# VHH binders against Small ribosomal subunit protein uS2c (rps2), part 26

Target 1, 281 residues: Small ribosomal subunit protein uS2c (rps2), of Bigelowiella natans (Pedinomonas minutissima) (Chlorarachnion sp. (q06j20)
Amino acid sequence: MNFELKNFNTIRINKNQTILIKTTNLENSSKEDTYQFILKMLKAGVHFGHKIKKWNPKMSPFIYQKLQGIHIIDIIQSYTYLKKACKLVYSKSLTDNYNTFLFVGTKKQSPIPNSIFYHASRCNSFYINNKWLSGMLTNWENTTRSINTLKYLKVYQKTNMFSKLSMKTHSIIDKKKNRLEKYFGGIQNMTSLPSTVILVGQHNEITASKECRKLGINNITILDTDCNPEFVDLFIPANDDSSSSLNLILGELQVAINIGRQKFCENLKTWKNSSSILKQI
Below, E stands for the ipSAE of ESMFold2; O stands for the ipSAE of OpenDDE; V2 stands for 0.75 times the mean of E and O plus 0.25 times the DockQ between their complexes.

## First folded at step 16 (VHH; framework vhh_vobarilizumab_d1)

Design t1 (from q5 with S58H; at its last look DockQ between E and O 0.53; V2 from the best seeds 0.00; counts 0 for: unsure alone 64.8 < 65)
Fold by ESMFold2, look of step 16:
Structure t1 (fold): chain B 281 residues (1-281), chain A 121 residues (1-121)
Amino acid sequence: as target 1 above (281 residues)
Amino acid sequence: EVQLVESGGGLVQPGGSLRLSCAASGFTFDDNYMAWYRQAPGKGRELVAAIYNDDSTHYADSVKGRFTISRDNAKNTLYLQMNSLRPEDTAVYYCARDDYEWGKHRYTDHWGQGTLVTVSS
């Protein structure tokens, strides 16, 4: 860490929160926009980590201070890494017809599964928010078979032949379909391995992280103070316990993905329109 | 104030090689998505190759294994090494930068003037 006093300004949030912002590369209007977004992050509680004793020492570079028994995450680094992640998913979204994003977060009795579903759904992306099954990505052939079985059973349950089956057979098929829907419903339309995986709740998703590493799949992870940064390609040091923090961070990723997809579609239209005009000449 | 200047185009026979360069200024080079696009006569713009802000790359199927995108952050220069050239690679090649203006939730792109690559017997 290089500290340059003349290159930093302080933002006082309250009596207990003062943050240094590097100002050497910003115009006044750009600095104001940065300041306002950092205030938004602070209001969402992005900076509140876990209790001090729960920390992983490898997160020490991303911890600003201790406050009332918890670690406070360095909000400037949260901002910087979120910006990098947003630029990356935007760029990935504009280069393919449909760049596949998979949002993963299954920690029960937390805001994670609902936030994962909410944001993935709003950027036409895939999700796993119930349970990660070992081999979901590394054994993609088997995963594809499970997806196809789910699709088959959903159609089969609507047929006249199904309605004529015994109650016992109805129950067996319904239980099988419900199990497959629970685990594979969020990826039933995913036709190939994802290009990028967004993870929340690293401790619950260790298997997913390892599968991404093995397959060379980009993985973006929200890392709280009790997480290990060695398992991730790009991370955002941030509070993963609160709905407001998760929704802000995943929301920014969602918007970046949508804007990149919109740009891709507009580029494709421009190509079609340009070709039509050229043919007229 | 973003400026992109392509060079290295020319006439080459099928199977030949060519290296395109794009000199860039007015932005933080290694923090940005950059790409090469091409436009053949009677056709629209298409992506050829891209390099992301994490230095990972993407290639159109038609050029995979033949073209290599790279950048030199010290020189603020983007490259496209084009090997095993085919007549269908004939096009004007454009260097492009695309910036996601995070915080404003919008994008801005910049284009060079292009450099002509002609592949013919």
Scores: ipSAE 0.613, ipTM 0.857, lowest interface PAE 1.2, mean pLDDT 82
Fold by OpenDDE, look of step 16:
Structure t1 (fold): chain B 281 residues (1-281), chain A 121 residues (1-121)
Amino acid sequence: as target 1 above (281 residues)
Amino acid sequence: EVQLVESGGGLVQPGGSLRLSCAASGFTFDDNYMAWYRQAPGKGRELVAAIYNDDSTHYADSVKGRFTISRDNAKNTLYLQMNSLRPEDTAVYYCARDDYEWGKHRYTDHWGQGTLVTVSS
């Protein structure tokens, strides 16, 4: 495809790589700002996919090139989709009464669990970063029971430290509590189904994705080159193996959520609509 | 410059229907959050309906099942179809864009001038 130079700019990724940026895609920001952000993304390693042999062919439209046995993700698309995702979560947090966000990422021996915890916590969102248990969303009643049990046990331990219970009994209770904390600790305050799920590590979280689909819960997923784009409502093509990449992407999302929530609160105060406030509480 | 211009308001009997339009200009229409708000006499402003940049929608409980928000991207126009109108729907209706400014971690909102909807026997 012969592109006219007037419609494109170029960014050097490294010594051997240059990407083309269509200028028409830069309408909502200054060209320089966009370039700087893209450079930031590149520096964070957002464009690095998996080994070529591990790719899902369905990700072909989002792959820019091959480099030394690795797929390079189209950073412009990464930028575009991240921007869209941020706008969406901002808007959701703006309109839905304290819209519930659930961050999900449980891949062991990866930076995903820590990144999920870090960013979910920063926007007062819920998270699953240990293990997804089947039915967490689709069997919400059971999940609620587990959460309530956890809460009960936590209170019980605090108040009955000197109870007449045997050491054995205490041990059993502690084990149960610790198990529940491990799996449900990140959602212990979740009182309803989440409105939006942010998912990292598609292969490990396929059950979560399926449950979201079944329930009609909006699912935003970071998709690496080995993922399937057909299973998600909105996705961000990006490196999901790098802490720096994840922190950049999830960081932008959580900031957008926080800003939306802040504006929601400001709107309620400004409009002084009692009926509206009551409906939102 | 961002511009939003509402139209379609008027007097209607209870149970009647109206369709509001909002002509938008000065921004990429299809990639933005758009919403209808209303303000009744003596009351605060309230969200009526919203359409997100993924075309999903949100409605206030008071209008669910009666109102429909939609957009025509080719015409840069936002719509609010209002059916089964009630006296309590009487208000000035406003079209709004709320844009999350990418990279700046801030937002910008724009409002139309509003259009009056009166539901009365």
Scores: ipSAE 0.861, ipTM 0.952, lowest interface PAE 0.5, mean pLDDT 90
ESMFold2 (binder alone), look of step 16: mean pLDDT 79; pTM 0.798

Design t2 (at its last look DockQ between E and O 0.17; V2 from the best seeds 0.00; counts 0 for: pae O 12.7 > 2, placed apart)
Fold by OpenDDE, look of step 16:
Structure t2 (fold): chain B 281 residues (1-281), chain A 122 residues (1-122)
Amino acid sequence: as target 1 above (281 residues)
Amino acid sequence: EVQLVESGGGLVQPGGSLRLSCAASGFTFDDNYMAWYRQAPGKGRELVAAIYNDDSTHYADSVKGRFTISRDNAKNTLYLQMNSLRPEDTAVYYCARDDYEWLTGHRYTDHWGQGTLVTVSS
């Protein structure tokens, strides 16, 4: 490593993992708070990239060091970009209550689908965590039809509207319903295109990313060391393989969305109260 | 042992096309940054085209729109489709496994093929 050690602090995670943090890059009203948060990120494993051989060279600007055969992501940059992403989703949620967020992550045998569901649900957002079907956004009419069909079939099941149907027919309907729910369940209440897509697992979600670009939808992507930063307008360099890392990152985004929405509601209340006063004058 | 073996070179008329192949062995092909270089007589070796592990590509300005780099990971083979060839494209073309210095982003070649000669002449 050919950099000066001045203005760096060493953070030891364990006996085999030590990271240098450039303290001069800590920009916050409270540097101490920022520092503590970065420690939290490190504890969550946000800085762990992939094996050295499994990387995209375009991620080199975001790689801090090599450690035991693994690329270490620059945690300061991770923090910076996460903060930017949070500001963006906060701003969007503050500006318009109808701004919707779609969380996307479908990588099988990974913590991504569960994390996507968990955080999307907590901010009343939509999600795709099973499979991205081509055209989900670019062919919105078809998606809407599928959603409507799902809704219809759910009502059917609940009300037993077709009680006179044969068992065979019921079975077919149930299979269709289950299939639709599997793929569209997370967006069954999405009535328009999302304002922002939060994407985890770039390689698995390349189609989703392309559709976002085509439609001009903002796409925030977590980028690990094997990803391509040129494909995304806004990204967060971070570990996308661990539940702890994902929960931290997606958790922050989810909280930002909720805070923005809350503030929006407060502002509306204030406005309504003010307008009432004007009516009395 | 890492091996890169180029093929497909030869004599072609201006405006013609060639497809170069590079058979790779001895390493995980899909995890690596691959590229084509060329060296013309009396000139230094220059980058022609590069392909990342995500299949994104980069081209030298002199070949943009004419050359296409691609890879078949199942076959461990790198390709260079060369269209609209010009006399100035005459060179020995080399397949390369490249890497980057993580701190600086500086590109360097880890392994070279033996090269294949491409001659564009009327």
Scores: ipSAE 0.000, ipTM 0.242, lowest interface PAE 12.0, mean pLDDT 86
Fold by ESMFold2, look of step 16:
Structure t2 (fold): chain B 281 residues (1-281), chain A 122 residues (1-122)
Amino acid sequence: as target 1 above (281 residues)
Amino acid sequence: EVQLVESGGGLVQPGGSLRLSCAASGFTFDDNYMAWYRQAPGKGRELVAAIYNDDSTHYADSVKGRFTISRDNAKNTLYLQMNSLRPEDTAVYYCARDDYEWLTGHRYTDHWGQGTLVTVSS
């Protein structure tokens, strides 16, 4: 309607609905790769927002249209912000003693907790996928104590001393360890505050977002149409309820982190060899 | 063609200041990771400071609070303001850029300047 048609290709969402994809300023190969990825995003349902009645009006700039009672997220913006986020996490993972990443998503009866665990595990990153406890980052001293208790109990349960305890005491210790594992298992090896936090499900993670801002920790948030973009530094407008949408987005972030870590290790090897040569002077 | 040209190095007394510049061309300056690295005699190359595509920054612990990285996107120039210089800051300083080709095999390419010598001595 108000767009220059020569700079777009048309993609059908269904029999009666169509969107335009801006393809200007891309090389032919780059344009095809971009087009195929946008098709992949559409097939994954990245563009499906919530019902219109549940929307947050501040997401208006990121909504493309209404379709069958739901808002359709502007897939071009989803792509653009995802690209920016992938370049960012790659670059952060490239830095000397590269950044620690924490994935956060706890919404029950959704694909979020499982997707968070799966992708964080595949890029040697930490996660909170059960419940964010107030002060997990802002009261790091207390969090560290809980982590240390968890580590202690895991080792203690393997000792002969533990096996000799009464059945009642055995049960009490096992319950405590299981509770700590539930909440802190994903961060048990985190020795310092993370440099970057990836959040999914803003409504469930408001406390985590506020703690990040207080501590100056960068956060990357997947924002659905019912979210407030004013609370985040870097966001990806996208469907946060679909397993395929989440796995595509988090998967791209996972790969970017791993590639940056690979480059960091490659650099470290070449720079150490140079140091050995220089010491021979 | 990506080109990085450093300037601003020299001899300075301990406690002094220098400002390094890196003139850049051949890429989208504000869409890229850029950084300063250094290599001291007898040591390997190390990261000094980095600036990311969201303008957030990172500093090595050894320079935190003393050095400031910045960039002027209009001039395609990266800066490193070095204050309270110490003899251990003596090194060749390199401007670097790394580009991540998202989607196209997740390839990365890096480019380096020729370096500028900074000497801190009494």
Scores: ipSAE 0.572, ipTM 0.846, lowest interface PAE 1.5, mean pLDDT 81
ESMFold2 (binder alone), look of step 16: mean pLDDT 82; pTM 0.818
ESMFold2, look of step 17: ipSAE 0.543; ipTM 0.826
ESMFold2 (binder alone), look of step 17: mean pLDDT 82; pTM 0.816
OpenDDE, look of step 17: ipSAE 0.000; ipTM 0.235

Design t3 (from t1 with G103L K104T H105G; at its last look DockQ between E and O 0.66; V2 from the best seeds 0.00; counts 0 for: unsure alone 60.7 < 65, grease 24.8 > 24.2)
Fold by ESMFold2, look of step 16:
Structure t3 (fold): chain B 281 residues (1-281), chain A 121 residues (1-121)
Amino acid sequence: as target 1 above (281 residues)
Amino acid sequence: EVQLVESGGGLVQPGGSLRLSCAASGFTFDDNYMAWYRQAPGKGRELVAAIYNDDSTHYADSVKGRFTISRDNAKNTLYLQMNSLRPEDTAVYYCARDDYEWLTGRYTDHWGQGTLVTVSS
């Protein structure tokens, strides 16, 4: 298993597992930097797929091997697609303040909702981490009405008029506000459709993926071995059940978005004649 | 080293058309971000159009519907087709590329020397 050949490196994954990596397929500025990042991906468990019986055969090109009853995802492809996704979100965030990002992941009893909230919050992006309602994007007019109702109720609950309502009426309004916060809280400041959507957990988010395709909105999806790559514009083959895998992948996207946003803001300050900066004065 | 050379600028009457070209060299064949910026006399530089690594495009509101960005990856050439030109489109137009080193988070700007477009009667 530890055959050291020209153009290959052996990486020990655990006590009894090793993988060969062909170094000639790497396209980074430094082979060492790329190698170290792939090690980080392996340590995070990015390559661990689902049980073999749960696989989708259309993921076959992205599976390296089967091991101990599970499919092992090709880490080189995971790296390649993550690189493409990071470059894309960086360049989109660099060119226009209106390039907005929406992170989506709602699978209960998994690390997905918390990871989505954590990373979207840290790059000033929007999120849906409770439940995707059909038409959230394709029926944007209805969605904006729901957002406006939520904003209204949040202010209304602090008024003197609200404090004087009957307990029955008070409870009805409170329930409505809590429901709207649950579904729309993460997008309450989103004034237009997002330019890019980042999806985790395709089976729970198939409706969101289909809405993106219908509207021509780019979606970037983390696809595990039980997913269908045909519904996605850009995907990252990766473990979507592990907190460490999700946080690594979403963390890299978060960083790329932040760097592009910072560059955009610095360019606006330098150029001073941008219409965007005039709205802030 | 990355080199960007713009061409195709000139004098044109309002309502006319021009096609700008940007010949690019000094990088490996990939679908990295490229864009056109412009700088009018006495004004700051502004984005005109961008093309991303998935070939999707973005346009400034002032040129949407009139300008079209495209590229030919086989020739390493970026294009800007400008139709229905207006006097306010008068500017030096710059071809730009931003090389983002995603593992380090470093970025390097590359700019051409610019090509002048004058729209006047």
Scores: ipSAE 0.658, ipTM 0.874, lowest interface PAE 1.1, mean pLDDT 82
Fold by OpenDDE, look of step 16:
Structure t3 (fold): chain B 281 residues (1-281), chain A 121 residues (1-121)
Amino acid sequence: as target 1 above (281 residues)
Amino acid sequence: EVQLVESGGGLVQPGGSLRLSCAASGFTFDDNYMAWYRQAPGKGRELVAAIYNDDSTHYADSVKGRFTISRDNAKNTLYLQMNSLRPEDTAVYYCARDDYEWLTGRYTDHWGQGTLVTVSS
C-alpha cells in the first residue's frame, strides 16, 4: 500500500482512496518532522486495525474509518498518544534511575513476544513474553522466591557441572531450572515491583492489567480496535498485529527510556546531588 | 519565550507551612514534565517533587508525606505545598521544566530564578 501525505489533512492510501485527517492539535513548529514521522507510522502499518466485526465499540473515538472490511485507526491520535507515552517514560526514567519498566506481551504465534524481548533488552528493562502467571505482581513474595530459586539452580548447575549427580537428579534440576527460566527469565534481576508496565496484546494480558490496577502501577498499553480503553491509564491506539508497527512503537518507547536514564546520570554527576536517590546508589 | 517565575518563599518556623507557586508561560503546561528542585547552602541541587504529563507524582524520600506537588493547567501554575517544615528544608527552591523533543531525543531544561525558603526558630 502506497501512502502519500499531501498535508496533515489529507492522506492518500491508494490510487482511489484518500483519508482526511483532522490536525487541530499538531504543533506548527515541528510540522515537517511530525509529517515525516506520521508517514513513517503509516508505512509501518500503525493505522491498520482489525476486521470490522472484531471491534470494541469503545474504540470508536479512535477509529477514523472503515476500509475494505478493516477499521482504520486515526493515525493523528496514534501519534499524539505515542508522543505522550514517550514523554512519560522519559520523565519517569529521568527522575529515578531505579525506575523499572516491565514489558509484557505473551501472545503466541504473533510477533509480540519477540518484539517485547527485543525492545526490553535494549533499554535494560524487564520483560514477560512467555506467559503471565497469576500473582506475578500481586504476590511479589512468591515471585521473588521463584526468582531466587532460579538463581540458585543456575549457580548450582554451574558449580556441579562435573559432580557425580545421578541422571535422575540432574534431570529434575534441569527441568525445574528450564521451567523457571521460561517464565521468570525476563524478570530474574527484578528486585522490586516495576514502576511502569508496557503492555502489548490486551486480551491476552488482562490478568497483568488487573494486577497493575490493583497495585497502582502505571500501565501503558497498545490498544487495537478490538481492545478496551477503560482498562488502561495511558494507551496508544495502534496496530498490535504487525511486527513493523510494534517495532516502531516499542522502539520509540525504549529510546525514550534510554535517553531519560542517560540524562539522570548526567544530572547526578553535574549537580552532586545529595538527594535520597544518591543514597540509594 | 519560556518563563518560570517562583514565589511564596520566606521565613517560617519549624512545623510551619508554606505554599510555593511557579507561574509558567510560553508552553502548554499539561503536556510537560514539571518539577521542584532545591539547593541548600553548601549542598548540591536535588529533586524535591515532580509531576508527570499523566498527573502522577514523584517525591524525594525526605519530603514524602509532607510536601505535595500540583498544577493548575488553567492558570499555568505549578504549586508545592510544604507542610511540617524542618530546618533541613531550608534552601532555594527552583521550578523546572524539561522540554523533551521525543522525535529527535533532544531536551531543553528551563529553570526559574528560585525562591528562598528558610526554616528557623
Scores: ipSAE 0.837, ipTM 0.939, lowest interface PAE 0.6, mean pLDDT 89
ESMFold2 (binder alone), look of step 16: mean pLDDT 77; pTM 0.776
ESMFold2, look of step 17: ipSAE 0.649; ipTM 0.868
ESMFold2 (binder alone), look of step 17: mean pLDDT 77; pTM 0.778
OpenDDE, look of step 17: ipSAE 0.812; ipTM 0.928

Design t4 (from r5 with D55K; at its last look DockQ between E and O 0.54; V2 from the best seeds 0.00; counts 0 for: unsure alone 64.3 < 65)
Fold by OpenDDE, look of step 16:
Structure t4 (fold): chain B 281 residues (1-281), chain A 121 residues (1-121)
Amino acid sequence: as target 1 above (281 residues)
Amino acid sequence: EVQLVESGGGLVQPGGSLRLSCAASGFTFDDNYMAWYRQAPGKGRELVAAIYEDKSTHYADSVKGRFTISRDNAKNTLYLQMNSLRPEDTAVYYCARDDYEWGKHRYTDHWGQGTLVTVSS
């Protein structure tokens, strides 16, 4: 059966490797634009998975091939899922109340925490990049108390409200403040549960994922070859070990969020301007 | 060409119900963000309800519990079931598609012509 290659293009990954791209999947943009973006993804290393021995067999549908002891992720699927994720976060941001997005990634000695901070900050989103404490979402009351304590202590430090306290007491308070800042600093302004969690490093963030599921919070996760796709509503198969890969993926998500939020703000202004006139009459 | 055509508007008494429809064409309807907006006389356009790509929904506080947004992908039709209608619900209702343009970092939106809903005793 002459597989009519009419609907496929090939992308060279390296000197010895080519990826077959089905052109029928490229309907939303010009074929050339899509091709160029995929090249960008490849350049960023999005397709590099983990060592073969570390894989989760459930990721097999998203693995393209084995190369020199490493799994290669299907870059076309990475592209497709990233696109879907960006559309979704954009849409969610259209109805955003500024508490919509929480970025989570706490894996130590990895580029994840810094990437989480960088991209969450750029879209004025909340983040957890140090440690996920059990119950952060499921026990929201406690989280709120911790946040309020942090806020209180920050004010205390600024105003010298406790100037009569001993040095020892001050030290204790400072330690507490620093601890709270470490864990809750990225969510200190979060007044409600997030509508969407963007999660990087599934293994390290399993508790966060479980809490999202329990609460029905939408969870978007970058999944490497060692992850489990069954625990996530929406995922992006991709390299989660390299800063370049993460920056590309989280960057696209961040931009989508910002664009949606901008539109939200524009819409809000038009609505408020009309309502204020009526109240004055 | 993207087309959105609303229907189902009309005059209804307070406490009554209406079902609005939006026939969509010119794009892949499935898995797209769709929304209903309304504009009352002398007021700005406001979001009423939205349905996301993941099929979850959003409602304005003013219509929560009374209105339901849904879609039939087979018919390329968006619906708004409006129950327990109030005089303050009187407005022109618009169907909208809002699409994030992948790779271009921009969005496109399309609007229907609108359908008038009048709630009056």
Scores: ipSAE 0.870, ipTM 0.957, lowest interface PAE 0.5, mean pLDDT 90
Fold by ESMFold2, look of step 16:
Structure t4 (fold): chain B 281 residues (1-281), chain A 121 residues (1-121)
Amino acid sequence: as target 1 above (281 residues)
Amino acid sequence: EVQLVESGGGLVQPGGSLRLSCAASGFTFDDNYMAWYRQAPGKGRELVAAIYEDKSTHYADSVKGRFTISRDNAKNTLYLQMNSLRPEDTAVYYCARDDYEWGKHRYTDHWGQGTLVTVSS
């Protein structure tokens, strides 16, 4: 065989199987850095899809092969789309707009809710990780009312008037506040609709997806092999069942958001300190 | 090497219009984040308008409805159409590029030298 092997690297999927990566598809970045990140994605299990029987045929362009009864996601496309998503959220975080990002994922008995909470919290972003209530975005006035009630009850519970109430009344108010905190705590400080929604678990979050579409809000969705890519503007083909896969993907989005916000703050300091030279212009 | 060269500034009466241009070279222009900033004497730089990788746009509240950002990928040129200009729009306007080096968790930014816009009688 005499074709040009130097344009390919191999990456092991498991003990008995490897794939070839065409390195010329990766020329827009340092090839060693790209290779190491792809290895990190493979170690995190980003490429493991669902059982073949659960497949959505519209995900066919993003599937590399079948292995042991499951589909294997094309890791090069996962890398490419994650890169695009990270660049976008970085660029949007350069604005002084705290209300830009909402992370959504509520699938019970999965790593999704915990990963959503963990990463949104660490980039000063909002989240819904317990239950998406119908109308949370499309009926924003009602959502705002619920948020304001939560804020009120938190303050009220610290007053002297509250301390004088019966134990029965204490319990009723505690239960109401705890329910509101459960559903709305992650968006408590959200003053307007988000500009970007990051969604995990498309099947479980179909109502959220429909609300984004109705309102013209772009979403970034992690698409496993059982998902429909036609419902999303920007997606990352990836395993959405594994804690390590989710934490890698959401972690990269988290970091991009944080760096953009830090850049905005640093730009303000730099320009303020240099503004005196502009008196001559 | 990235280069950004602004042009189109000048003196204009209140209510007038100007179109700023930013000629870009040294990077892939298509589908990249680009923005216009401005800085008035004694003030910090203010974001005026941005166009994102997904082609969506953002405008500062002070210029919404009056300014329009656009790009021409064939000419590698970013534009800012400024209408209904006011004295408070007087500033040096800067074309900016900002690139997130994903995988390295860092960024690189580039700025033009600026073009002066003066709005006065």
Scores: ipSAE 0.610, ipTM 0.863, lowest interface PAE 1.2, mean pLDDT 81
ESMFold2 (binder alone), look of step 16: mean pLDDT 79; pTM 0.789

